# Ledger of designs, part 81: VHH binders against o26223

Target 1, 191 residues: o26223
Amino acid sequence: MKLLWTSQHIKVTVHIDGKVSKMDVLEAIKTRRSIRKYQDREVPEELIDKILDAAMCGPSAVDERPWHFIVVRNREMLEKIPEVHPYGAMVKDAPVAIIVCCDSSLEKIPGFWVQDCSIASQNILLAAHSLGLGAVWTGVYPLEDRVEGIRRLFSIPEHVIPFSVIPLGYPAENPGTRDLFDPDRIHLEKW

## First folded at step 6 (VHH)

Design e89 (framework vhh_8pnl_2)
Fold by ESMFold2-Fast, scan of step 6:
Structure e89 (fold): chain B 191 residues (1-191), chain A 120 residues (1-120)
Amino acid sequence: as target 1 above (191 residues)
Amino acid sequence: QGQLVESGGGLVQPGGSLRLSCADAGFTFSNYDMAWYRQAPGKERELVARITTGGSTNYADFVKGRFTISRDNAKSTLYLQMNSLKPEDTAMYYCAKAPFESWPDYFDYWGQGTRVTVSA
């Protein structure tokens, strides 16, 4: 919701019309592509909320749900990400980025937070795609220099581990799609 | 095992042009996103231009309007047309390919490079 205008005796808030093109789950999975070019357009907070809701709906080992998210819209902060992430150059041109983090104090089973945060990251990518946005997963963990760089840049405490940086926005490119089905990877009954 | 072989580098004067080529020995060239990177003496490797399997292109700001990336899937060859060259473009130029949806955001296969020198 954005406050649109103020009338004589009331303030009017307008709900953003979030109509989404019809896309089933399999279509979303098969047509999602990494997007690194973005339009100079704001992404509404309502869409970010939907994406983060989807991120938190993934399965989690013993339901530990260790994920935390930093939403970055500050241009100066986005412009500093390439200094600590060699392949994050596109982040400075995105209207927003989400940093997926693990709060290690929430970890119930050692090591499963990696799977938990991977699932959350993929859900962000799929949800963004389904809402007409584009995004790309830029890797942070387990590259120690990137982990430490992102931690310092965003004042992330030592018990929290930055896992991925996901810039997103309205797409300014269309990379096309691929059929990646490989039956040689499928073994029936035994290896 | 993808063998990438760059060619077309050389010495040119400022304002000149060069066309770089990158030949892929594999039969799956059309399945890969392709990119040109460069590394100047004493500097880190940086992205120059990228082209996806669908033909979408991305350029570093410092080459926009001067360089053009293209691909020929029938010949398994990537090109970089470099116009209005300036001394700052002097570098070793590398061809790289990445599988569809590489993660993290890096390229998995690299060539040995071709040298471009812009000087009189």
Scores: ipSAE 0.014, ipTM 0.441, lowest interface PAE 6.9, mean pLDDT 83

Design e9 (framework vhh_8pnl_2)
Fold by ESMFold2-Fast, scan of step 6:
Structure e9 (fold): chain B 191 residues (1-191), chain A 120 residues (1-120)
Amino acid sequence: as target 1 above (191 residues)
Amino acid sequence: QGQLVESGGGLVQPGGSLRLSCADAGFTFSKYDMAWYRQAPGKERELVARITTGGSTNYADFVKGRFTISRDNAKSTLYLQMNSLKPEDTAMYYCAKAPFESWIDYFDYWGQGTRVTVSA
């Protein structure tokens, strides 16, 4: 929905008379849950484009931005993911999945691509939630068997590392929210 | 942290039923999503079913409509009701604490599991 997407963007960041209006950011963060059940309903390409735009907006080590994304809508390919990712059974039931990858040729500082791709993955989850979709991050790196399985399945070249597989769709479950605030983990001035 | 102890396995004919139980001696059962995994002879470990702290369930395709996962937080016990059992369901069954928001399913299994054998 173009109207819904535009409305959500305006609500999140609006400049009015030099003021920045932020709406629903903290609520989005606190209410996002992993979603593993999806409606039999197509996700418009426009929404995927907005999610990927958000994924690329995260901070990156030395601004290397090493991420590449594979968008998978093909049902036969989605059905093969659980064969190389044993705990990703929900992926085959999703209308679409995004594979977050690191192009190592874009790496400017060794090892920090992991944080870069983690930030991109979380932005995908938050953007999907903000658009009324559900998603879940299923881990690939650093499990060697999953990395190589995903690489083979999607013809990913050796200099590119698959990092995560994120199925997404309109939610068919509501796991509720969590209260995770733990003041015992906050230390003032010193440990 | 606590020891998970599986029970309820056995030998059953195709089409039969079994009910597996997993008891958690720890204090945190109600805060974790719980899962049943299985490992068949000569195969890798695979997820069978997951249940969240709120009761939402997720099943592997190969058990949908046949297996039901449930939990009793007061008894710190996880269950798996297995109906219409097939020879291909033959495996060691393990329960695991599965953080619902985990981006990785990586667990050390506690206990020896419970053996399910489906054959004539």
Scores: ipSAE 0.386, ipTM 0.682, lowest interface PAE 1.8, mean pLDDT 84

Design e90 (framework vhh_8pnl_2)
Fold by ESMFold2-Fast, scan of step 6:
Structure e90 (fold): chain B 191 residues (1-191), chain A 120 residues (1-120)
Amino acid sequence: as target 1 above (191 residues)
Amino acid sequence: QGQLVESGGGLVQPGGSLRLSCADAGFTFSNYDMAWYRQAPGKERELVARITTGGSTNYADFVKGRFTISRDNAKSTLYLQMNSLKPEDTAMYYCAKAPFESWIEYFDYWGQGTRVTVSA
């Protein structure tokens, strides 16, 4: 056991269905887990709005903010996602999914939209967790077959690139937390 | 870290059946998506079947209706029930697993394989 490298907490207060939840930012980051099993319970529109607001608050290369989002609640459409995303089977059981997209016409610096959309995706996962929901990032870009399958399924224009599919809902599983701190990956002053 | 150990292969006649097993050594099996792949001589590895942590299954068209993938989390074992075997099913069969937190389904852990030969 080490006494050095003690983490500190910063309490954050958010509103959920008129209720107040409290989660430390570091606690949220360290306890977020991928969730693939969901309760048969609808997610209120106001929570989706809060999640998308958080997604758009990430840092962005040259502030290009190229992200667009598709919110999918229609069960028939959710059930079709596994046809074009082989590991997206859990999406059919989710009450809602968010598709993170890049509008390439908004790109100001080549290639950095991938980092921008990654940041937006992670913010969706963290925001969902902080609001008592569970979510999982299922990869789309750069797998060409998945990109084209999702584009076709949701009528996405050719200049827009689907990046990730994130099903979310109230969690029906608890995978526990992970201890991932590895001091061997920290180099002082030089490699 | 841990390795996957496949077993159950052998020589069978066309129309025969085999049950392949893949035992997980060293990792928490229930936290991984699992798959069976195969590789015939001179060909690339191809996906045969997959099963998620939630139990959802997907099959390659060439085995659909003949093969069944299943998992036993208590025994940390993956299975492939192979029915109505054909000569074109002859290959080395590999199991693979991907971490539960993976946002892409890249299977990081591979076993040594088990050989299946279908011959008259």
Scores: ipSAE 0.411, ipTM 0.741, lowest interface PAE 1.4, mean pLDDT 85

Design e91 (framework vhh_8pnl_2)
Fold by ESMFold2-Fast, scan of step 6:
Structure e91 (fold): chain B 191 residues (1-191), chain A 120 residues (1-120)
Amino acid sequence: as target 1 above (191 residues)
Amino acid sequence: QGQLVESGGGLVQPGGSLRLSCADAGFTFSNYDMAWYRQAPGKERELVARITTGGSTNYADFVKGRFTISRDNAKSTLYLQMNSLKPEDTAMYYCAKAPFESWIYYFDYWGQGTRVTVSA
């Protein structure tokens, strides 16, 4: 057998360097995937705080920023989400979930809160990915049964609309990356 | 809403080729993104290739240039053409209906699998 140089020292050095993120913005956007399987490991509160800070930094219609967030760590509450959200079964296996809500009392222009909450939801997914976590957007609005179910489960007032449920955790799956660039969808100067 | 049925696996020499098929007995095939996964003995299941309803394809780095995924919506059939097979490609191969990036609905329907063995 030949002696082979190992990269183990480099792996250990990178690991103990303690860097929070190694991705630039384009890499984060292109490599983010929906993650539905999570390790049995708690997510530190500090990482959730960073994710929510990023969520609130998106552009907003007339700067109304109508988003509110519910952070759910209670196992009993997480286990009840699939009962009101049929495609949210993975939420019960996550250590934490964020519910993105619109407070309609903060709405300055009707209807654009949907885009605002979509922006906040995507920022949560990107921020989680950049911090080494996995997450998935599970849709609530505009499905009336899911909206009402989530509202009742978390005692959400009638003027507040639950928009999405986003479970988060350290990923236990790797679906790989995507190459989705389609030049046929790009029109120069005119259609 | 039929079960997915994989076929086309077998024993081949290194450098050989196989064409896998996945037949959907249901009439909803054209509405789903489709994927091929594989699982080697003692290892976790990994994505090999995916094709969207619109025909866009994605491949794992280790099969790019060697494998080609395609679909025939009229026949409700998914294909994986495997060329230049290596011993490392030895696995059970599974097809799935899986709109992985769907934020509203997620339908993850798995097939029974077909065995591929690359050796002498």
Scores: ipSAE 0.387, ipTM 0.749, lowest interface PAE 1.4, mean pLDDT 84

Design e92 (framework vhh_8pnl_2)
Fold by ESMFold2-Fast, scan of step 6:
Structure e92 (fold): chain B 191 residues (1-191), chain A 120 residues (1-120)
Amino acid sequence: as target 1 above (191 residues)
Amino acid sequence: QGQLVESGGGLVQPGGSLRLSCADAGFTFSNYDMAWYRQAPGKERELVARITTGGSTNYADFVKGRFTISRDNAKSTLYLQMNSLKPEDTAMYYCAKAPFESWISYFDYWGQGTRVTVSA
């Protein structure tokens, strides 16, 4: 293992498996993959805190920052999510999930909370990846049955809208990387 | 979307070679990561190899150095070149296409399979 020093002069112990764990932003964006298989290993609270800090740092329409987050570690609750989300079967096998919500009472401009919560969701995925975790966005909004199911399951108030459920853990699969650059989608000066 | 059709399986002696093909009748082949799985009698399906849209590959340890996965986006076809075949490679081989980055729905699209028998 190696020790890294922070700007606060605090050493951090890093587990190294042949290479340094540092990842730049472009690498994180290009190599992040949806992960649906997780090791039977708990995620430290400190990593969840870092992920949620990153989630709240996204740009927001008129800086309304309408997001709220529910952190779910309870196995019985995780096992109930597939009952209200038919494509969320992997959630029951994750050590933790984050539910991204919009508090509509914080809206300053109608409708832009969807972009705000999308940005928060993507930041969760990128932050998790940068910390050696795997995660996947499972969609809730705008599917009314999923929204209502998640709301009831987690006692979410009527003025709060569940947007996404993001299970995460140490990855137990490696889907490899993608090269998605398509120059035919880039138009110079005009369409 | 598309239907996956596997072919190229057969009977071969140990040390022999086979090339499996998987044709996707859809128009979005190049947008999907593809995989080969196999299932031996009485066992669960196991991953053999994956290939991303950009051509990056991952292999199960038991086939590394012997099998090569590749794709032809122009023909919407996935391949598995199998060399130095062993009796333990005997299985039904399945092509799979999954929208791995879909945030709304996720399920594997499976073909019918092609049978590989390695016997001497």
Scores: ipSAE 0.383, ipTM 0.728, lowest interface PAE 1.7, mean pLDDT 85

Design e93 (framework vhh_8pnl_2)
Fold by ESMFold2-Fast, scan of step 6:
Structure e93 (fold): chain B 191 residues (1-191), chain A 120 residues (1-120)
Amino acid sequence: as target 1 above (191 residues)
Amino acid sequence: QGQLVESGGGLVQPGGSLRLSCADAGFTFSNYDMAWYRQAPGKERELVARITTGGSTNYADFVKGRFTISRDNAKSTLYLQMNSLKPEDTAMYYCAKAPFESWIGYFDYWGQGTRVTVSA
């Protein structure tokens, strides 16, 4: 199926000076933390566009790229998310949230869209972190109550599956760092 | 890997108070956000309150101003101070380790819970 692009393409250039803009990939991966407390500050549209650009650059099964994104800035809508997502209370206080969706009509190989949307979700988290923002992945799929709740709230068609809700903003907490390397989980040449 | 043991529940009149405790019989308590959940008969478990490793708290709207969550890392114990109790607060209360990086929001419940009954 062909992507139907009827809107003008938004091209943005984000210039960030400081440590965050100079963070290497390994540092970004190792220092990213889930952030659930946000400053009362708007996130510029340019940063959201940059994050979504990064999200769409992930690999996908047979390059099917089944992801669609809903960007939610409307306060009334953000306040309703906790009613259908029991662990989404922090979304009320976020300046923006991204809903990652799978358009099943774009799926070429059955079932792999879950990995595709997981990759897109992680890219959103890493891109947000690299840009000085904080975010958290709140899971929707495969929990049927959450899937249908989010679908109804945002008028999502039956052939589209909401996968995750990712609130983001400038962080108002610092959970610290982790050292998670476990050599016992690495097997050389065989189990 | 450890077991969470809840205590402090009981029968109380509307408007009364209870203090719940949760002892972590294992280790790594200091590495986890901690949470209190509750489950009323016929309903699924719902988040009541959460506290991060750094002490930041958040509460469900239905308990704000009435309940206070706190932790003692030296004793590996989590607390929930419940004031101005209502019949609607009647539930089994569960302590959970809340893995800070959990994307699903589910938490392990290792204890049997502690029952809170608010009745005249």
Scores: ipSAE 0.357, ipTM 0.728, lowest interface PAE 1.6, mean pLDDT 85

Design e94 (framework vhh_8pnl_2)
Fold by ESMFold2-Fast, scan of step 6:
Structure e94 (fold): chain B 191 residues (1-191), chain A 120 residues (1-120)
Amino acid sequence: as target 1 above (191 residues)
Amino acid sequence: QGQLVESGGGLVQPGGSLRLSCADAGFTFSNYDMAWYRQAPGKERELVARITTGGSTNYADFVKGRFTISRDNAKSTLYLQMNSLKPEDTAMYYCAKAPFESWITYFDYWGQGTRVTVSA
C-alpha cells in the first residue's frame, strides 16, 4: 500500500477551480505569492474554517496561543478598511478578510505574541494557497494609527491588539513564482 | 525615483527590433519582481511584461511571441527584447519594481521611461 501511504502523507489532492492540483508542503511554501486581485466569487465558510484550524496549529511561545480571529464578510465593513489602512485598498475588493488579533489576557510571557501572531498569519497564507485561494498579509501592528483605526472599526477591546488584516479570495492574478535560494546566507558549523 | 534608468528606445521601421534596458542603481534589484509598462499619448499605462526574481515570465496578449523580458541580477539590469514591432507599439516604455511580498507597504518604483517610435 505504498501508493495509499504516499497519498496520505506526501501528496494532497485538492480541487482548484474544478481542476485537480497536487501540492506538498514545500511546493506550497515555494509557490505561495501575495494576491491582491480577487474573482467576484464567494469563499465557502468550510474553507475559512480549514484555514483558521491551520492558523491555530502553529507553535506558540510557552504555548500561550494568544490569537483571536475576526472573519469579515460584510461588504460595507470591508469597504471601510482602506480608510484606516492606507495600503489595504485591495481589501474592499476581497470577498472576505481575516483580522488576526492578540488577546493580551492570554499572554504567559510578555512580548512574544508578535511572533505567535506572525506564525498564525503565515499559516493563513499557506493554508489559503493550498486550498486554491489567494491572500495577502497587510500589516497593522506596530503602526499605532492602523492599530487604533482597526480597533475602532471592529469594536475590538482595549486588551486585544489587531496584528494583521488578511484579505483572501479566488485569485484574479498570477504573479508567477520566486526562486530566492541564496547559498551565501548559509554558514556551515560557524559564522 | 531616479534609481531606475531606462534606455534603448528610438525610432524604428515596422517589423524592426529594439532592445530596452533598465538599470537599477540600488542594491535591491534581485529582491524585486520587475515589469515593463508602456503608455501611449492619451492612454492609460498598461502592463507589457513581468518577470519574477526567479525568472518566471508573464506577457500581455498583444506582445506574446514578439517580446521577451529577461533580467541579469549580477548587473542589476532588466531587458525587453522587442521583435516584429508595429506602429501600435509606439509609446513611452517604463520599467517598474515593487516589493510585491512586502507585508507592511506596497508601492511601485518607476523609472523616467524611454521613448519607442515605430514609423508608419
Scores: ipSAE 0.387, ipTM 0.734, lowest interface PAE 1.7, mean pLDDT 85

Design e95 (framework vhh_8pnl_2)
Fold by ESMFold2-Fast, scan of step 6:
Structure e95 (fold): chain B 191 residues (1-191), chain A 120 residues (1-120)
Amino acid sequence: as target 1 above (191 residues)
Amino acid sequence: QGQLVESGGGLVQPGGSLRLSCADAGFTFSNYDMAWYRQAPGKERELVARITTGGSTNYADFVKGRFTISRDNAKSTLYLQMNSLKPEDTAMYYCAKAPFESWINYFDYWGQGTRVTVSA
């Protein structure tokens, strides 16, 4: 009953520390992919702390920084997320998920919290990738049924708005990279 | 309309083989995660195999070791090689694609299907 791997199913020896130290910002941005398949392997709390630190470093409208984060590791709770999020099926298989929320009591100007929480969500994805993890942004706001479902599931108070659910873990898939540069979307001096 | 066209289904005896093809008439094949699903009469549609844009594969336990999914981005075509076919593999087989980097919805775009019948 021993696991044997062929050349098609090789065990990858990952120099995680080396890859993290060698990945510059442009490489991280260009090579980050949505990851929906995770190894059955726990993510250390120290890495989650680094990711959340990075998430809070984004620019914010009037520096209101309205974001709050719920870290979910409880298997029963992760398994319930697909019941309220139809495209969140992968969350049940993730070792951890981060729910990005807006505390509306921290909002100083109306409506800009959406941009703030988007910035925080993208920083989570980039930070996770730079640390050798995979993650995916699953959208919650502005879909009212998803907002209310996540609120009830995690006992989120009325003045707090769940924005996104981001499962993450050590990746069990490699979707490769994309070449997305489109010069027709760049206008010089005028439209 | 219909970007995905499945073919290659047919009637085979148990232990036989078939190769299914799915042609994408669109220009975005290489940007999509691709999958094969199947649906037997009176049952729900179930995932058979998935292949990512980078070529990583995933298989349902009931086909693991018997089926192989592959893609040819230059031909915008997805394949499913089915070996050691069993009567329980009898189903309509569907090709699906999804916008892999969508953060709001992971839409599956479906073809019309190709029928596979494995005799007793």
Scores: ipSAE 0.363, ipTM 0.716, lowest interface PAE 1.7, mean pLDDT 84

Design e96 (framework vhh_8pnl_2)
Fold by ESMFold2-Fast, scan of step 6:
Structure e96 (fold): chain B 191 residues (1-191), chain A 120 residues (1-120)
Amino acid sequence: as target 1 above (191 residues)
Amino acid sequence: QGQLVESGGGLVQPGGSLRLSCADAGFTFSNYDMAWYRQAPGKERELVARITTGGSTNYADFVKGRFTISRDNAKSTLYLQMNSLKPEDTAMYYCAKAPFESWIDFFDYWGQGTRVTVSA
């Protein structure tokens, strides 16, 4: 009933915020920054769906694709995350967060789920950026206290491992650009 | 240990001012968020102020309106302008790198600290 009532009050805007001009892959990679300050503005479900689709499109060890995702929009739950993740204080101020998890029952070879979940996490960051959103990866695994705190808070089964917490929203900060290219780290033919 | 060198501390009277500096000997100052922490005798270290690579700032409630954090990327230097100093501000002040793109914030790069004493 509240669902029908809510839909009656949602209007289509002529200009859709968060819909950006297409950027190329190199631009997206080089201009993506961690964002920890967000506008007080809802992120549409359509954009979350696009981000999660991108998250699942990464390469995976033996194509095991062990990732599961929890989408957290509940204000009270977001406000509890800093209690179990002390360096995730910004999460309580985000309109939504995605928790990237590994379902160990889907694992075909031991240990490579870490790379799989890292790839999924980075794809979330890049996809969010390409859609005009900001996000930050806050580390959970391999810190045992954070893993168990997040597991307990979100009723995650013992065979599922929370890997990262990624708050996201429309950015309320602009960190600027970085100059990171270091040719001394490139070796031709041999060390 | 530590590419960061703090300076500018000293003894001041209540209501006085000090400007702390933190010089980064490293090449990559502009790539890091920077922070000032303090530790009073017998107490835990506490965050005083943070500044991002782009210049966005946040402050602990106990210093809002009195302290100003700023950075000069060309000089690889972080500043803390401290006005209206109180005896409660007496502490060792530490500069720390907080890498903006870090997905794990445990590993701050700390300086050696500079002592601020506020007494009559």
Scores: ipSAE 0.419, ipTM 0.728, lowest interface PAE 1.5, mean pLDDT 84

Design e97 (framework vhh_8pnl_2)
Fold by ESMFold2-Fast, scan of step 6:
Structure e97 (fold): chain B 191 residues (1-191), chain A 120 residues (1-120)
Amino acid sequence: as target 1 above (191 residues)
Amino acid sequence: QGQLVESGGGLVQPGGSLRLSCADAGFTFSNYDMAWYRQAPGKERELVARITTGGSTNYADFVKGRFTISRDNAKSTLYLQMNSLKPEDTAMYYCAKAPFESWIDWFDYWGQGTRVTVSA
């Protein structure tokens, strides 16, 4: 009972105007919210490619850029994620999820991959928001049971560490605005 | 934490109603997403209902249609209206500033709570 999905997909992939939201960086940062309810709509491959391009543009320790990404669209696989990630129940209802991973063979400095993968995860959230999508970061590392569960489910080799699972889709909720500025957390010149 | 105070719990018969309140002594109530959690004896704490700053609500399946979460920003107070109470609703109920933006749903004890007992 859905209309014109093929037409909508074609328009998005042509790159003429995409009909996606335009917002400045500060607005995107301040208005991004975690989204856990999604419309039953496909996310075009073009938008996933743009999100992953943005994910790879973050600063990285010694420019090691250790991130790898698994894009999960298979509904049966999405439905299994909550079995190994107890607080990721919303993932089964998402049209797609991105698993952010660290390839430890790419590390130049041990341990900084956590910051690298955190930056990539946040870039995914911001890029999704800027494109009219909603997403949420669900934590995997450093919880060993979740790390091993995700590794097992997606056949991830031992030198690769799953860091986060980020379901995304067209939002079916509007959490509203937050005002978070706290001047007591700003120290001038010294603590 | 020292700023949230729950009240309104008590003993009620199955099918009865209670209204829980959570007063925030802090000034910034309107800037926070809020939630009700509960913990039954011998069980893990679980999310009951969440309300965002914009008024969007989310309910656990086991209370949907029976409980209503609401907020009064002018009074800095969160409410949980509980109707058609069942024995399985017996628990300590805790108010929390909701970790809606939490990328990890890891949390500990939230304060004193208010006790709800549903018994004949």
Scores: ipSAE 0.411, ipTM 0.733, lowest interface PAE 1.5, mean pLDDT 84

Design e98 (framework vhh_8pnl_2)
Fold by ESMFold2-Fast, scan of step 6:
Structure e98 (fold): chain B 191 residues (1-191), chain A 120 residues (1-120)
Amino acid sequence: as target 1 above (191 residues)
Amino acid sequence: QGQLVESGGGLVQPGGSLRLSCADAGFTFSNYDMAWYRQAPGKERELVARITTGGSTNYADFVKGRFTISRDNAKSTLYLQMNSLKPEDTAMYYCAKAPFESWIDHFDYWGQGTRVTVSA
């Protein structure tokens, strides 16, 4: 998007692609689906920057914000991910992947980095969807073999924990929608 | 789990056809994306085909043009039509409730499997 905002004193330009201006937050949440098939089309750096900005905006335990991100576009590196992450086969077909990591040196409270990195991962999925892209969260932590495999492959330091691998691209599939609302899971005032 | 029951496997010669079926309990089938996986001896379980609740399909490259996945929500049944079978298709075939939104592929929504053998 090129959208100009103006108040009395400030002009801001924001760049978008596709239909992001037509999707509200509830629509984005309810229609986001995991996407594992991608078009042979590169994702602009501008969109990756917007996605990572959104990833960092989530709530964080005592505001520790321990996340770091590795952006992988190199085809050879993408093709090696399934060797250490067997259920990440779709990553080799994606134009780009984001590895969400926890820098343990940024922890202010032990253990809550898992929730922090989960929030960042979901924000990546939602932001990608809002920008006309598709993505899927493939789990790394707490599977120790995957953690160590990804660490080795991307030269990640011992104090940094790879949490998830999220391939993304322009979608080449449409899984449709789900209706998941279950009122039996809602308890008023007491169990 | 034991609520998914596969059938239709057997011995067939190269070039032959088989139709696999997978029956579910019936009260939640329409809420799940469904998949067929296979596992050959000494190899990992691999995705063959997937179908969403909305009917969108995805296929592994090694079966494209030969296999067709379909579902009948009224009968709570998933199908895999297998044509032009090759010896490389020899495996146990598993039906799975495929949590398409799962961020981890370790899950308990599997059937017992049906054996497919392609040989002379």
Scores: ipSAE 0.402, ipTM 0.727, lowest interface PAE 1.5, mean pLDDT 84

